# Designs tried in a protein design chat: VH-VL binders against Soluble guanylate cyclase 89Da (Gyc89Da). Part 8

Target 1, 197 residues: Soluble guanylate cyclase 89Da (Gyc89Da), of Drosophila melanogaster (Fruit fly) (q9veu6r1to197)
Amino acid sequence: MYGMLYESVQHYVQEEYGVDIWRKVCHIIDCKHNSFKTHQIYPDKLMPDIAEALSACTGESFDFCMNFFGRCFVRFFSNFGYDKMIRSTGRYFCDFLQSIDNIHLIMRFTYPKMKSPSMQLTNMDDNGAVILYRSSRTGMSKYLIGQMTEVAREFYGLEIKAYVIESQNDISGGTAGPIKLTDGPLTVIVKYRLDFD

## First folded at step 23 (VH-VL)

Design j4 (from f6 with light chain L89F)
Fold by OpenDDE, fold request of step 24:
Structure j4 (fold): chain C 197 residues (1-197), chain A 119 residues (1-119), chain B 107 residues (1-107)
Amino acid sequence: as target 1 above (197 residues)
Amino acid sequence: EVQLVESGGGLVQPGGSLRLSCAASGFTFSSYWMHWLRQVPGKGPVWVSRIYSSGKRTNYADSVRGRFTISRDNANNTLFLQMNSLRADDTALYFCARTYKGHWYFDYWGQGTPVTVSS
Amino acid sequence: EIVLTQSPVTLSVSPGERVTLSCRASQSVDSYLAWYQQKLGQGPRLLIYKASTRATDIPARFSGSGSETEFTLTISSLQSEDFAVYYCFQYDFWPYTFGQGTKLEIK
């Protein structure tokens, strides 16, 4: 994943929990990166490792930390002008949800090595929506919840509840990888329910 | 002067409920994390629960999770601990304490309020 | 969880004496250790944080030292008001834990 994601985590972990916590986290995971370069690629495993370390330091659950990281990203990337991009997708939160893949396509011009997931709005009703998430990455389900929740709140003034209703080839927590059942590429599939309060 | 004053302690039967309060003064209450800790006579304090500044995020010790609820009223500078399904091993002196954001240690404590759970 | 072991359990001393209290951690807590004083009928009072930094309004006679697994609280010259129970506290790894305490009593 690009350094931008990790920059956001570092920034808000320090802001929310203090610089000592970040220092401790870095020490625990033996992270040699004092700072992250925005356009540099870092290992995907680094994210859950940070979450686990943060959990160990603060008492927060792994899932909470991953969720928090998702929120951090949304809050952080708005500083780079992506808030305009989000707002341009439409007036309603569902417009954004339907446009996520397009947003990622646009972002690939700036981040050509980005491995973006596929997001499909499969159902929508008066009370919420169902989203189908597909990715090659594992362990990011709670991260995505944080992202969606934060986008809803920050850009659309919506307090949503998002939760996983189905999951395939994903992990609930930790840094364990998926079990490869076939010789083909393993795809993580997660179905989310979003309730609009 | 920073002050934390606990109240609401008392004698209760097993399975009973009790609500503790902590009145804060002398500082900007809403800027601090607040905690409940308890202490059995002759032993060190044990952390029970934490609530962050906004009141939206809370944490609990495993021993009290599902039974205790921490909350705060920032407008009235008051911290609460709702204690349900009390057990004999919940008997202790209960303290409220504050933590400045990012520090993670307790810099001020109250005098404590006693809770006794006995049949 | 990290276990903090304090020694001695009880120490009988006279005013004016130098007092040294020990706290040992079951594993490294780096410098994330605090010391608290608790007088009879009162809540704990923060003395030292980050192993060696005195809290606000704490007399200079109190000092903390150590790192990793071995820590020490020193009272250079014990005053009459210093008779109390002293606790070490680690806040490096969750759950944060206290030692069992050292009681300073009058000799």
Scores: ipSAE 0.898, ipTM 0.964, lowest interface PAE 0.4, mean pLDDT 94
Fold by ESMFold2, fold request of step 24:
Structure j4 (fold): chain C 197 residues (1-197), chain A 119 residues (1-119), chain B 107 residues (1-107)
Amino acid sequence: as target 1 above (197 residues)
Amino acid sequence: EVQLVESGGGLVQPGGSLRLSCAASGFTFSSYWMHWLRQVPGKGPVWVSRIYSSGKRTNYADSVRGRFTISRDNANNTLFLQMNSLRADDTALYFCARTYKGHWYFDYWGQGTPVTVSS
Amino acid sequence: EIVLTQSPVTLSVSPGERVTLSCRASQSVDSYLAWYQQKLGQGPRLLIYKASTRATDIPARFSGSGSETEFTLTISSLQSEDFAVYYCFQYDFWPYTFGQGTKLEIK
């Protein structure tokens, strides 16, 4: 993952829990980075490792920490100009949901090595939506829920409840990266239900 | 002068309920995380619950989760602990305490309010 | 969870003496250790945090030292108001825990 993701985590862990908590987390994960570089690639496993360390220091659950990190990234958007891009997708949250894959294509001009998920709006009704997520990464379901709930709240004034209704090849907690059950790579597939307020 | 004053303790039967209050004064209440701790005579205090500055996030010790609810009223500088389904092993002196955001040590405590759960 | 063992359990001493109280952690807590004083009928009073930093309005006769697993609280010249129970408290890893206390009483 690009350093911008980890920059957001560091920033909001320090702001929400304190600089001493971040120092403890870095000690646990043996992180020697003074700060993350926005355009540098870092191991995907850092994200769940940081969540586990934060959990051990604060008493928050691992799942809450992963959700929190997803929210951190959205809160950090203004530092990279993505807030304007999100606001331009349309009036409704579902306009944003239908635009996510196109947004990722645009981002690849700045981040050529981005391994972005596919996010497909497969169903919409009066009370919510269903999203089909495809990615090479495991363990990101709570992180994505955090991202979607924060986008809805911050940009559309919408409170949503997001939860997993189906998943394939995913591993909750502690692991990020593709699962290999055969000689070929596997795709993580998660179906989310989003209930609108 | 910083003050934290607990109230609402008393004698209750097992299965009963109590609501503890903690009145805060002399500091900016909304800048602090608030906690409840309890102490059995002859032992050190034990953490019970935490509520962050905004009141939107709470945490509980496993022994009280689902039975106790912490809340705060930042407009009136008051912390609460709703205690339901009380058990004999909840008997203790209950303290409210504050931590400055991000510090994680308790820098001021109230005097405590006693809770006795017995039949 | 991290167990803090305080010694001695009880210490009888006269005013004016130098007093040293010990706290041993079952595993390293870095420098995230605090000391509290508790008098009868009162809540704990913060004396020291981060192993060695004196809290606001705490008299200079109180000092803390140590790191990792071994910590001490020193009272350089005991005053009559210092007779109390003293607790160490670790806040490095959840759940945060207190020691069992050292009762400081007049000889």
Scores: ipSAE 0.723, ipTM 0.893, lowest interface PAE 1.1, mean pLDDT 88
Fold by ESMFold2, fold request of step 24:
Structure j4 (fold): chain C 197 residues (1-197), chain A 119 residues (1-119), chain B 107 residues (1-107)
Amino acid sequence: as target 1 above (197 residues)
Amino acid sequence: EVQLVESGGGLVQPGGSLRLSCAASGFTFSSYWMHWLRQVPGKGPVWVSRIYSSGKRTNYADSVRGRFTISRDNANNTLFLQMNSLRADDTALYFCARTYKGHWYFDYWGQGTPVTVSS
Amino acid sequence: EIVLTQSPVTLSVSPGERVTLSCRASQSVDSYLAWYQQKLGQGPRLLIYKASTRATDIPARFSGSGSETEFTLTISSLQSEDFAVYYCFQYDFWPYTFGQGTKLEIK
């Protein structure tokens, strides 16, 4: 993952829990990075490793920490001007949901090595929506829920409850990447329900 | 002057309920994380529960999860602990305490309110 | 969970003496250790945090030292108001824990 994601985590962990907590986390994961470079690629495993360390220092659950990290990224958008991109998708949260794949294409101008998931709005009704997620990464369900929840709240004033309806090849814990035999790459498929109110 | 004053302790039967209060003064209550801890005579304190500044996020020790509920009223500078399904091993002196954001150590404690659970 | 072992359990001393209290952790807690004083009928009072930093309004006669697994609290010239129970407290790894205490009592 790009350093921007980890910058968001560092920033909001320090803001919410203190600089000493971040120092402890770095010690636990044996991280030599005192700062992350926005455009540098870092290992995907670093995200769940940070969540586990934060959990051990604060008593918050691993799943809460991953959700929190998803929210951190959305909050961090303002530093890079991407809030304007989100607002340009339309007036309603579902306009954003329909545009997520296009947003990722635009971001690839700045982050050409970005490995973006496919995120498709498959159903919409008065009370919510269904998103079909496809990715090579596992263990991101709570992180993604955090992202969608924070976008809804920050940009649309909408409180949502998001949860997994169905999943294939996904893991709750922080494992990511291809780890299977010579059969082709393993695709994570998750169907999310978003309840609006 | 910072003050934290606990009240609401007493004698209660096993399975009963009790509601503790902690009145805060002399500081900006809504800027602090608040905690309950308990202490059995002759032993060190043990952490029970935490509530963050807004009151929306809470954490509990495993021994009380599902039975105790921490809450706060920032308008009236009051912290609460609702204790249900009480057991004999909940008998202790209960303290409220505060932490400044990011510090993680308790910088001020109340005087404590005793809770006794016996038949 | 990290166990803090304090020694001695009880110490009988006279005013004016130099007192050293020990706290040993079952695992390293880096420098994330605090010391508390508790007098009869009162809540604990923060003396030292981060192993060696005195809390606000704590007299200079209180000092802390140590790191990792071994920590000490020193009272350089004991005063009559210093008779109390002293606890160490670690806040490195959850759950955060207290020692069992050292009681300082008048000889």
Scores: ipSAE 0.712, ipTM 0.887, lowest interface PAE 1.2, mean pLDDT 88
Fold by OpenDDE, last read:
Structure j4 (fold): chain C 197 residues (1-197), chain A 119 residues (1-119), chain B 107 residues (1-107)
Amino acid sequence: as target 1 above (197 residues)
Amino acid sequence: EVQLVESGGGLVQPGGSLRLSCAASGFTFSSYWMHWLRQVPGKGPVWVSRIYSSGKRTNYADSVRGRFTISRDNANNTLFLQMNSLRADDTALYFCARTYKGHWYFDYWGQGTPVTVSS
Amino acid sequence: EIVLTQSPVTLSVSPGERVTLSCRASQSVDSYLAWYQQKLGQGPRLLIYKASTRATDIPARFSGSGSETEFTLTISSLQSEDFAVYYCFQYDFWPYTFGQGTKLEIK
């Protein structure tokens, strides 16, 4: 994953928990990076490692940390001037959800090596929506929840509750049955329910 | 002068409920993380619960999770601990303490309020 | 969890004496160690944080030293008001833990 994601984590971990926590986290995972380069690629494993270390230092759950990281990204992303991109998707949150793949396509111009997931809005009603997530990456389900909830709140003034209703081939998928859409290669598939509160 | 004053302790039967309060003064209450700790006589303190500045995030020790609820009223500089389904092993002196954001140690404590759970 | 072992359990001393209290951690806590004083009928009072930094309004006779697994609280000249129980506290790894305490009593 690109360094931008890790920059966001570092920034807001320091802001919320203090610089000492970040130092401890870096020490625990033996991270030699004092800073992340925005356009540099870093191992995907670094994200959950940071989450685990943060959990060990603060007492927050791993899932909370991953969720928090997703929220960090959105906040950080907005500060980088990408808020216009999100707002351009439409007036309503569902418009954004339908446009996530397009947003990623646009972002690939700046981040050509980005491995973005597929997001499909499969259902929507007056009370919420269902979204299907497909990715080659594991363990990012809670991260995505953080992203969606933060976007809803910051850009659309909505407080939403997002949760996994089905999961396949994901680290968090131990409690949910597999979602097989096709006979294709094994992919992480997660179905989310979003309730609009 | 920083002051934390606990109240609400007392004798309660197993399975009963109790609500503790901590009145804070002498500092900007809303800027601090607040905690409940408890101490059995002759032993060191044990952390029970934490609430962050906004009151939206809370943490609990495994021993009290699902039974205790920490909350705060920043407008009235008051910390609360709702204690339900009390057990004999919850008997202790309960303290409120503050932590400045990012410091992670407790810089000020109250005098404590005693909680006794007994038949 | 990290276990903090304090020694001695009880120490009988006279006013004016130099006092040294020890705290040993089961694993490294770097410098994220605090010392608390607790007098009878009172809540704990922060003395030292980050192993060696005195808290606000703490007398100069109190000093902390050490790192990793071995820590020491020193009272250069014991005063009558210093008779109390002293606890070390680690805040490096969750759950944060206290030592069992050292009781200073009058000889």
Scores: ipSAE 0.897, ipTM 0.962, lowest interface PAE 0.4, mean pLDDT 94

Design j4 (from f6 with light chain L89F)
Fold by OpenDDE, look of step 23:
Structure j4 (fold): chain C 197 residues (1-197), chain A 119 residues (1-119), chain B 107 residues (1-107)
Amino acid sequence: as target 1 above (197 residues)
Amino acid sequence: EVQLVESGGGLVQPGGSLRLSCAASGFTFSSYWMHWLRQVPGKGPVWVSRIYSSGKRTNYADSVRGRFTISRDNANNTLFLQMNSLRADDTALYFCARTYKGHWYFDYWGQGTPVTVSS
Amino acid sequence: EIVLTQSPVTLSVSPGERVTLSCRASQSVDSYLAWYQQKLGQGPRLLIYKASTRATDIPARFSGSGSETEFTLTISSLQSEDFAVYYCFQYDFWPYTFGQGTKLEIK
């Protein structure tokens, strides 16, 4: 994953929990990175390792930490001027949800090595929506919840409830459900329910 | 002067409920994390629950999770602990304490309010 | 969880004496250790944080030292108001824990 994601985590972990917590986290995971470079690629495993270490230091659950990291990204991303990109997707939160893949396509011009997930809005009703998440990465299900929640809140003034209703091939969180695997390489598949008005 | 004053303690039967309060003064209450700790006579304090500044995030010790609820009223500088399904092993002196954001130790404590759970 | 073991359990001393209290951690807590004083009928009072930093309004006779697993609280010259129970507290790893305490009593 690109350093931008880790920059956001470092920034807000320090802001929310203090610089000493971040130092401890880095020590626990033997992280030699004093700072993250925005366009540099770092190991994906680093994210859950940070979450685990943060949990050990603060008493917050792993899932909470991952969720928090997702929120951190959105907050940090907004400061980079990408708020216009989000708002350009449409007036409603559902418009954003349908445009996530397009956003990632655009971002690939700046981040050519980005391994973005697939997001598909499969159902929508008066009380919310169902989205299908596909990724080659494991353990990011709660991270995504944080992202969606924060986007809804910050850009659309919505307080949403997001939760996993089905999960396949993911190592953390969610409810295991009868998701049929497609032919090809194994991918993480997570089905989310989003409740919002 | 920083002051924390606990109240609401007393004698209660097993399975009963109590609601503790902590009145804070002398500082910007909404800027601090607040905690409940309890202490059995002759033993060290034990952390029970934490609530962050906004009141939106809370943590509990495993021994009280599902039974106790921590909350705060920042407008009135008051911390609460709703204790349900009380057990004999909940008997202790209960303290409220504050932690400044990012420091993680307790810099000020109240005098405590006693809770006795007995049949 | 990290276990903090304090020694001695009880210490009988006279005013004016130098007092040294020990706190041992079952594993490294770096410098994230605090000391508290608790007098009878009162809540704990913070004395030292980050192993060696005195809290606000704490007399200079109180000092903390140590790191990793071994920590010491020293009272250079014991005053009559210093008779109390002293607790060490680690806030390096969750759950944060207290020692069992050392009681200073008058000889």
Scores: ipSAE 0.873, ipTM 0.951, lowest interface PAE 0.5, mean pLDDT 93
Fold by ESMFold2, last read:
Structure j4 (fold): chain C 197 residues (1-197), chain A 119 residues (1-119), chain B 107 residues (1-107)
Amino acid sequence: as target 1 above (197 residues)
Amino acid sequence: EVQLVESGGGLVQPGGSLRLSCAASGFTFSSYWMHWLRQVPGKGPVWVSRIYSSGKRTNYADSVRGRFTISRDNANNTLFLQMNSLRADDTALYFCARTYKGHWYFDYWGQGTPVTVSS
Amino acid sequence: EIVLTQSPVTLSVSPGERVTLSCRASQSVDSYLAWYQQKLGQGPRLLIYKASTRATDIPARFSGSGSETEFTLTISSLQSEDFAVYYCFQYDFWPYTFGQGTKLEIK
């Protein structure tokens, strides 16, 4: 993952829990960094490793930490001009949901090595939506719930409850990359239900 | 002068309920995380529950999760602990304590309010 | 869960003496150790945090030292108001824990 994702985590961990917590986390994961470089690629395993360390230091659950990190990303980059790109997808949250893959394509001009998931709006009704997620990364379910919840709240004034309906080839806290139980790369597939209030 | 004053302790039967409160003064209450801790005579204190500054996020020790509810009223500088389904093992002196955001050690404690759970 | 073991359990001392209290952690807590004083009928009072930093308004006769697994609290000249139970507290790894206490009492 790009350093900007880890910058968002460091920033909001320090802000919400304190600089000493971040120092403890870095000690646990044997990381000597005081900052991340925005455009540098870092191991994907670092994200769940930070979540586990933060959980061990604070008593927050691993799943809460991953959700929090997803919210951190949205908070971090919404303040630096990306809000216009998100708002340009349309007036409603479902317009955004239909445009997520296009947003990822646009971001690849700046982040060409980005490994973005596919996010398809497959069903919509009066009370919510269903999203089909496809990725080579495992363990991102709570992170993505955090991202979608934060986008809905900050950009559309909408409180949502998001949860997993079905999943294939996913493991909580896993690392990015294929899991080869047979020959050929595996795709993580998760179906999310989003309930709108 | 910083003050934290607990109240609401007493004698209850197992399965009963009790509501503790903690009145805060002499500091900006909404800038602090608040906690409840409890202490059995002859032993060190044990953490029970935490509530962050806004009141929207809470954490509980496993032994009390689902039975105790921490809450705060920032307008009136008051911390609460609703204790339901009380057990004999909940018998202790209960303290409220504060933590400055990001510090993680308790820098001020109240005097405590006793809770006794017995038949 | 990190266990803090304090020694001695009880110490009988006269005012004016130098006192050293020990706290041993079952595993490293870096420098994230605090010391508290508790008098009968009162809540704990923070003395030292981060192993060696005196809290606000704590008299200079209190000092802390140590790191990792071995920590000490020193009272350079014991005053009559210092008779109390003293607890060490680690806040490095959840759950945060207190020691069992050392009681300072009048000889």
Scores: ipSAE 0.726, ipTM 0.896, lowest interface PAE 1.1, mean pLDDT 88
Fold by OpenDDE, last read:
Structure j4 (fold): chain C 197 residues (1-197), chain A 119 residues (1-119), chain B 107 residues (1-107)
Amino acid sequence: as target 1 above (197 residues)
Amino acid sequence: EVQLVESGGGLVQPGGSLRLSCAASGFTFSSYWMHWLRQVPGKGPVWVSRIYSSGKRTNYADSVRGRFTISRDNANNTLFLQMNSLRADDTALYFCARTYKGHWYFDYWGQGTPVTVSS
Amino acid sequence: EIVLTQSPVTLSVSPGERVTLSCRASQSVDSYLAWYQQKLGQGPRLLIYKASTRATDIPARFSGSGSETEFTLTISSLQSEDFAVYYCFQYDFWPYTFGQGTKLEIK
């Protein structure tokens, strides 16, 4: 993943929990990076490792930390000047949800090595929506919840509840490797329910 | 002067409930994380629960999770601990304490309010 | 969880004496250790944080030292008001924990 994601985590972990917590986290995971470069690629495993370390330092759950990281990204991304991009997707939150893949396509001009997931809005009703997530990455389910929740709140003034209703080949609550259920390339599939409050 | 004053303690039967309060003064209450800790006589304090500044995020010790609820009223500078399904091993002196954001240690404590759970 | 072991359990001393209290951690807590004083009938009072930094309005006779697993609280010249129980506290790894305390009593 690009350093931008890790920059967001570092920034808001320090802001929310203090610089000492970040120092401790870096020490625990033996992070050799003093800072993250926005356009540099870093190992995907670094994210859950940071979450685990943060959990160990603060008492927050792993899932909370991953969720928090998702929120961090959105906040950071917005301050980076990309808020217009999100707002251009449409007036309603559902418009954004339908446009996530397009947003990622646009972002690839700036981040050509981006490995973005597939996001598909499969159902909509008066009370919410269902989203299907596909990715080669594991352990990011709570991260996405944080992202969606934060986008809803910050850009659309909407408080949503998002939760996983189905999951395949994903990791829950840790850094353990994925369990391959079938032969072939490993694909994580997660179905989310979003309730609009 | 920073002051934390606990109240609401007392004698209760097993399975009963109590609501503790902590009145804060002398500082900007809404800027601090707040905690409940408890202490058995002759023992060191034990952390029970934490609530962040906004009141939206809370944490609990495993021993009280699902039974205790921490909350705060920033407008009235008051911290609360709702204790349900009380057990004998919940008997202790309960303290409220504050933590400045990002410091993670407790810089001020109240005098405590006693909770006794006994049949 | 990290266990903090304090020694001695009880120490009988006289005013004016130099006092040294020890706190040992079951694993490294870096410098994230605090010391608290608790007098009878009162809540704990913060003395030292970050192993060696005195809290606000704490007399200079109190000092903290150590790192990793071994820590010391020193009172250079004990005053009559210093008779109390002293606790070390680690806030490096969750759950945060206290030592069992050292009681300073008058000889």
Scores: ipSAE 0.896, ipTM 0.963, lowest interface PAE 0.4, mean pLDDT 94
Fold by OpenDDE, last read:
Structure j4 (fold): chain C 197 residues (1-197), chain A 119 residues (1-119), chain B 107 residues (1-107)
Amino acid sequence: as target 1 above (197 residues)
Amino acid sequence: EVQLVESGGGLVQPGGSLRLSCAASGFTFSSYWMHWLRQVPGKGPVWVSRIYSSGKRTNYADSVRGRFTISRDNANNTLFLQMNSLRADDTALYFCARTYKGHWYFDYWGQGTPVTVSS
Amino acid sequence: EIVLTQSPVTLSVSPGERVTLSCRASQSVDSYLAWYQQKLGQGPRLLIYKASTRATDIPARFSGSGSETEFTLTISSLQSEDFAVYYCFQYDFWPYTFGQGTKLEIK
């Protein structure tokens, strides 16, 4: 993952929980870097490691931490002008949901090594929507919930409830590892329900 | 000066309920994390529950999760602890305490309110 | 959870004496250690945080030292109002925990 994601985590962990918490987290995961470079690639494992360390320091659940990190990213990326991109997708939150893959395609011009997931809006009704998430990356299901929730709130003034209704080949805080469904590479498939409150 | 005053304690039978209150004064209540702790005579305090400044996020000790609910009224500078399904081992002196954001230690405590669960 | 062991359990002392209280952690808590004073019938009062920093309005006779697993609270010259129970508290790893306390009583 790009350093931008980790910058957001560092920034808001410090803001919400204090600089000492971040110092402790860094110590636990043996992180020697004082800062992250926006366009540098860092190991994906670093994110859940930070979440686990944060959980150990604060008493927050792993899932809460991952969700929080997703929200951090959304709050942070406006500093890079991506808020305009989000708003350009449409007037309604569902317009954004339908445009997520396109957003990622555009972002790849700036972040060519980005491994973005596939996001498909499969159902819509008067009360919410269903999203199908596909990725080669594990453990990010709660992170995405945080992202979607924060986008809804910040850009569309909506308070949504997002939750996993189906999950395949994903690792969720303390759950069993991925189960290979085919002879091919492991693909994480997560189905989300979004309720519009 | 900073002041925290607990109330609502008393004698209750097992399975009963109590609602504790903590009245805060002398500081900007909404800027602080608030906690409930309890202490058995002759022992050290034990953390029970935490609520962040906005009141949206709460945490509980495993021993009380699902039975206790922490809440706050920032407009009236009051912290609450709803205690349901009380057990004998919930008997203790209950304190409210504050934590400044990012500090994680308790800088001020109340005098406590006693809770006794007995048949 | 991290266990904090305080020693001695009880200490009989006279006013004017130098007092040293010990707190040992079952594992490292870095410097995230606080000391509290609790008088009879009162709630705890914060004395020291971050192992060695005095809280607001705490007399200079109170001092904290140590790191990792060994910590000490020192009262340079005991005053009559200092007779109480003293607790150490770690806030490094969740769940945060208190020691069992050391009681200072008058000799």
Scores: ipSAE 0.899, ipTM 0.964, lowest interface PAE 0.4, mean pLDDT 94

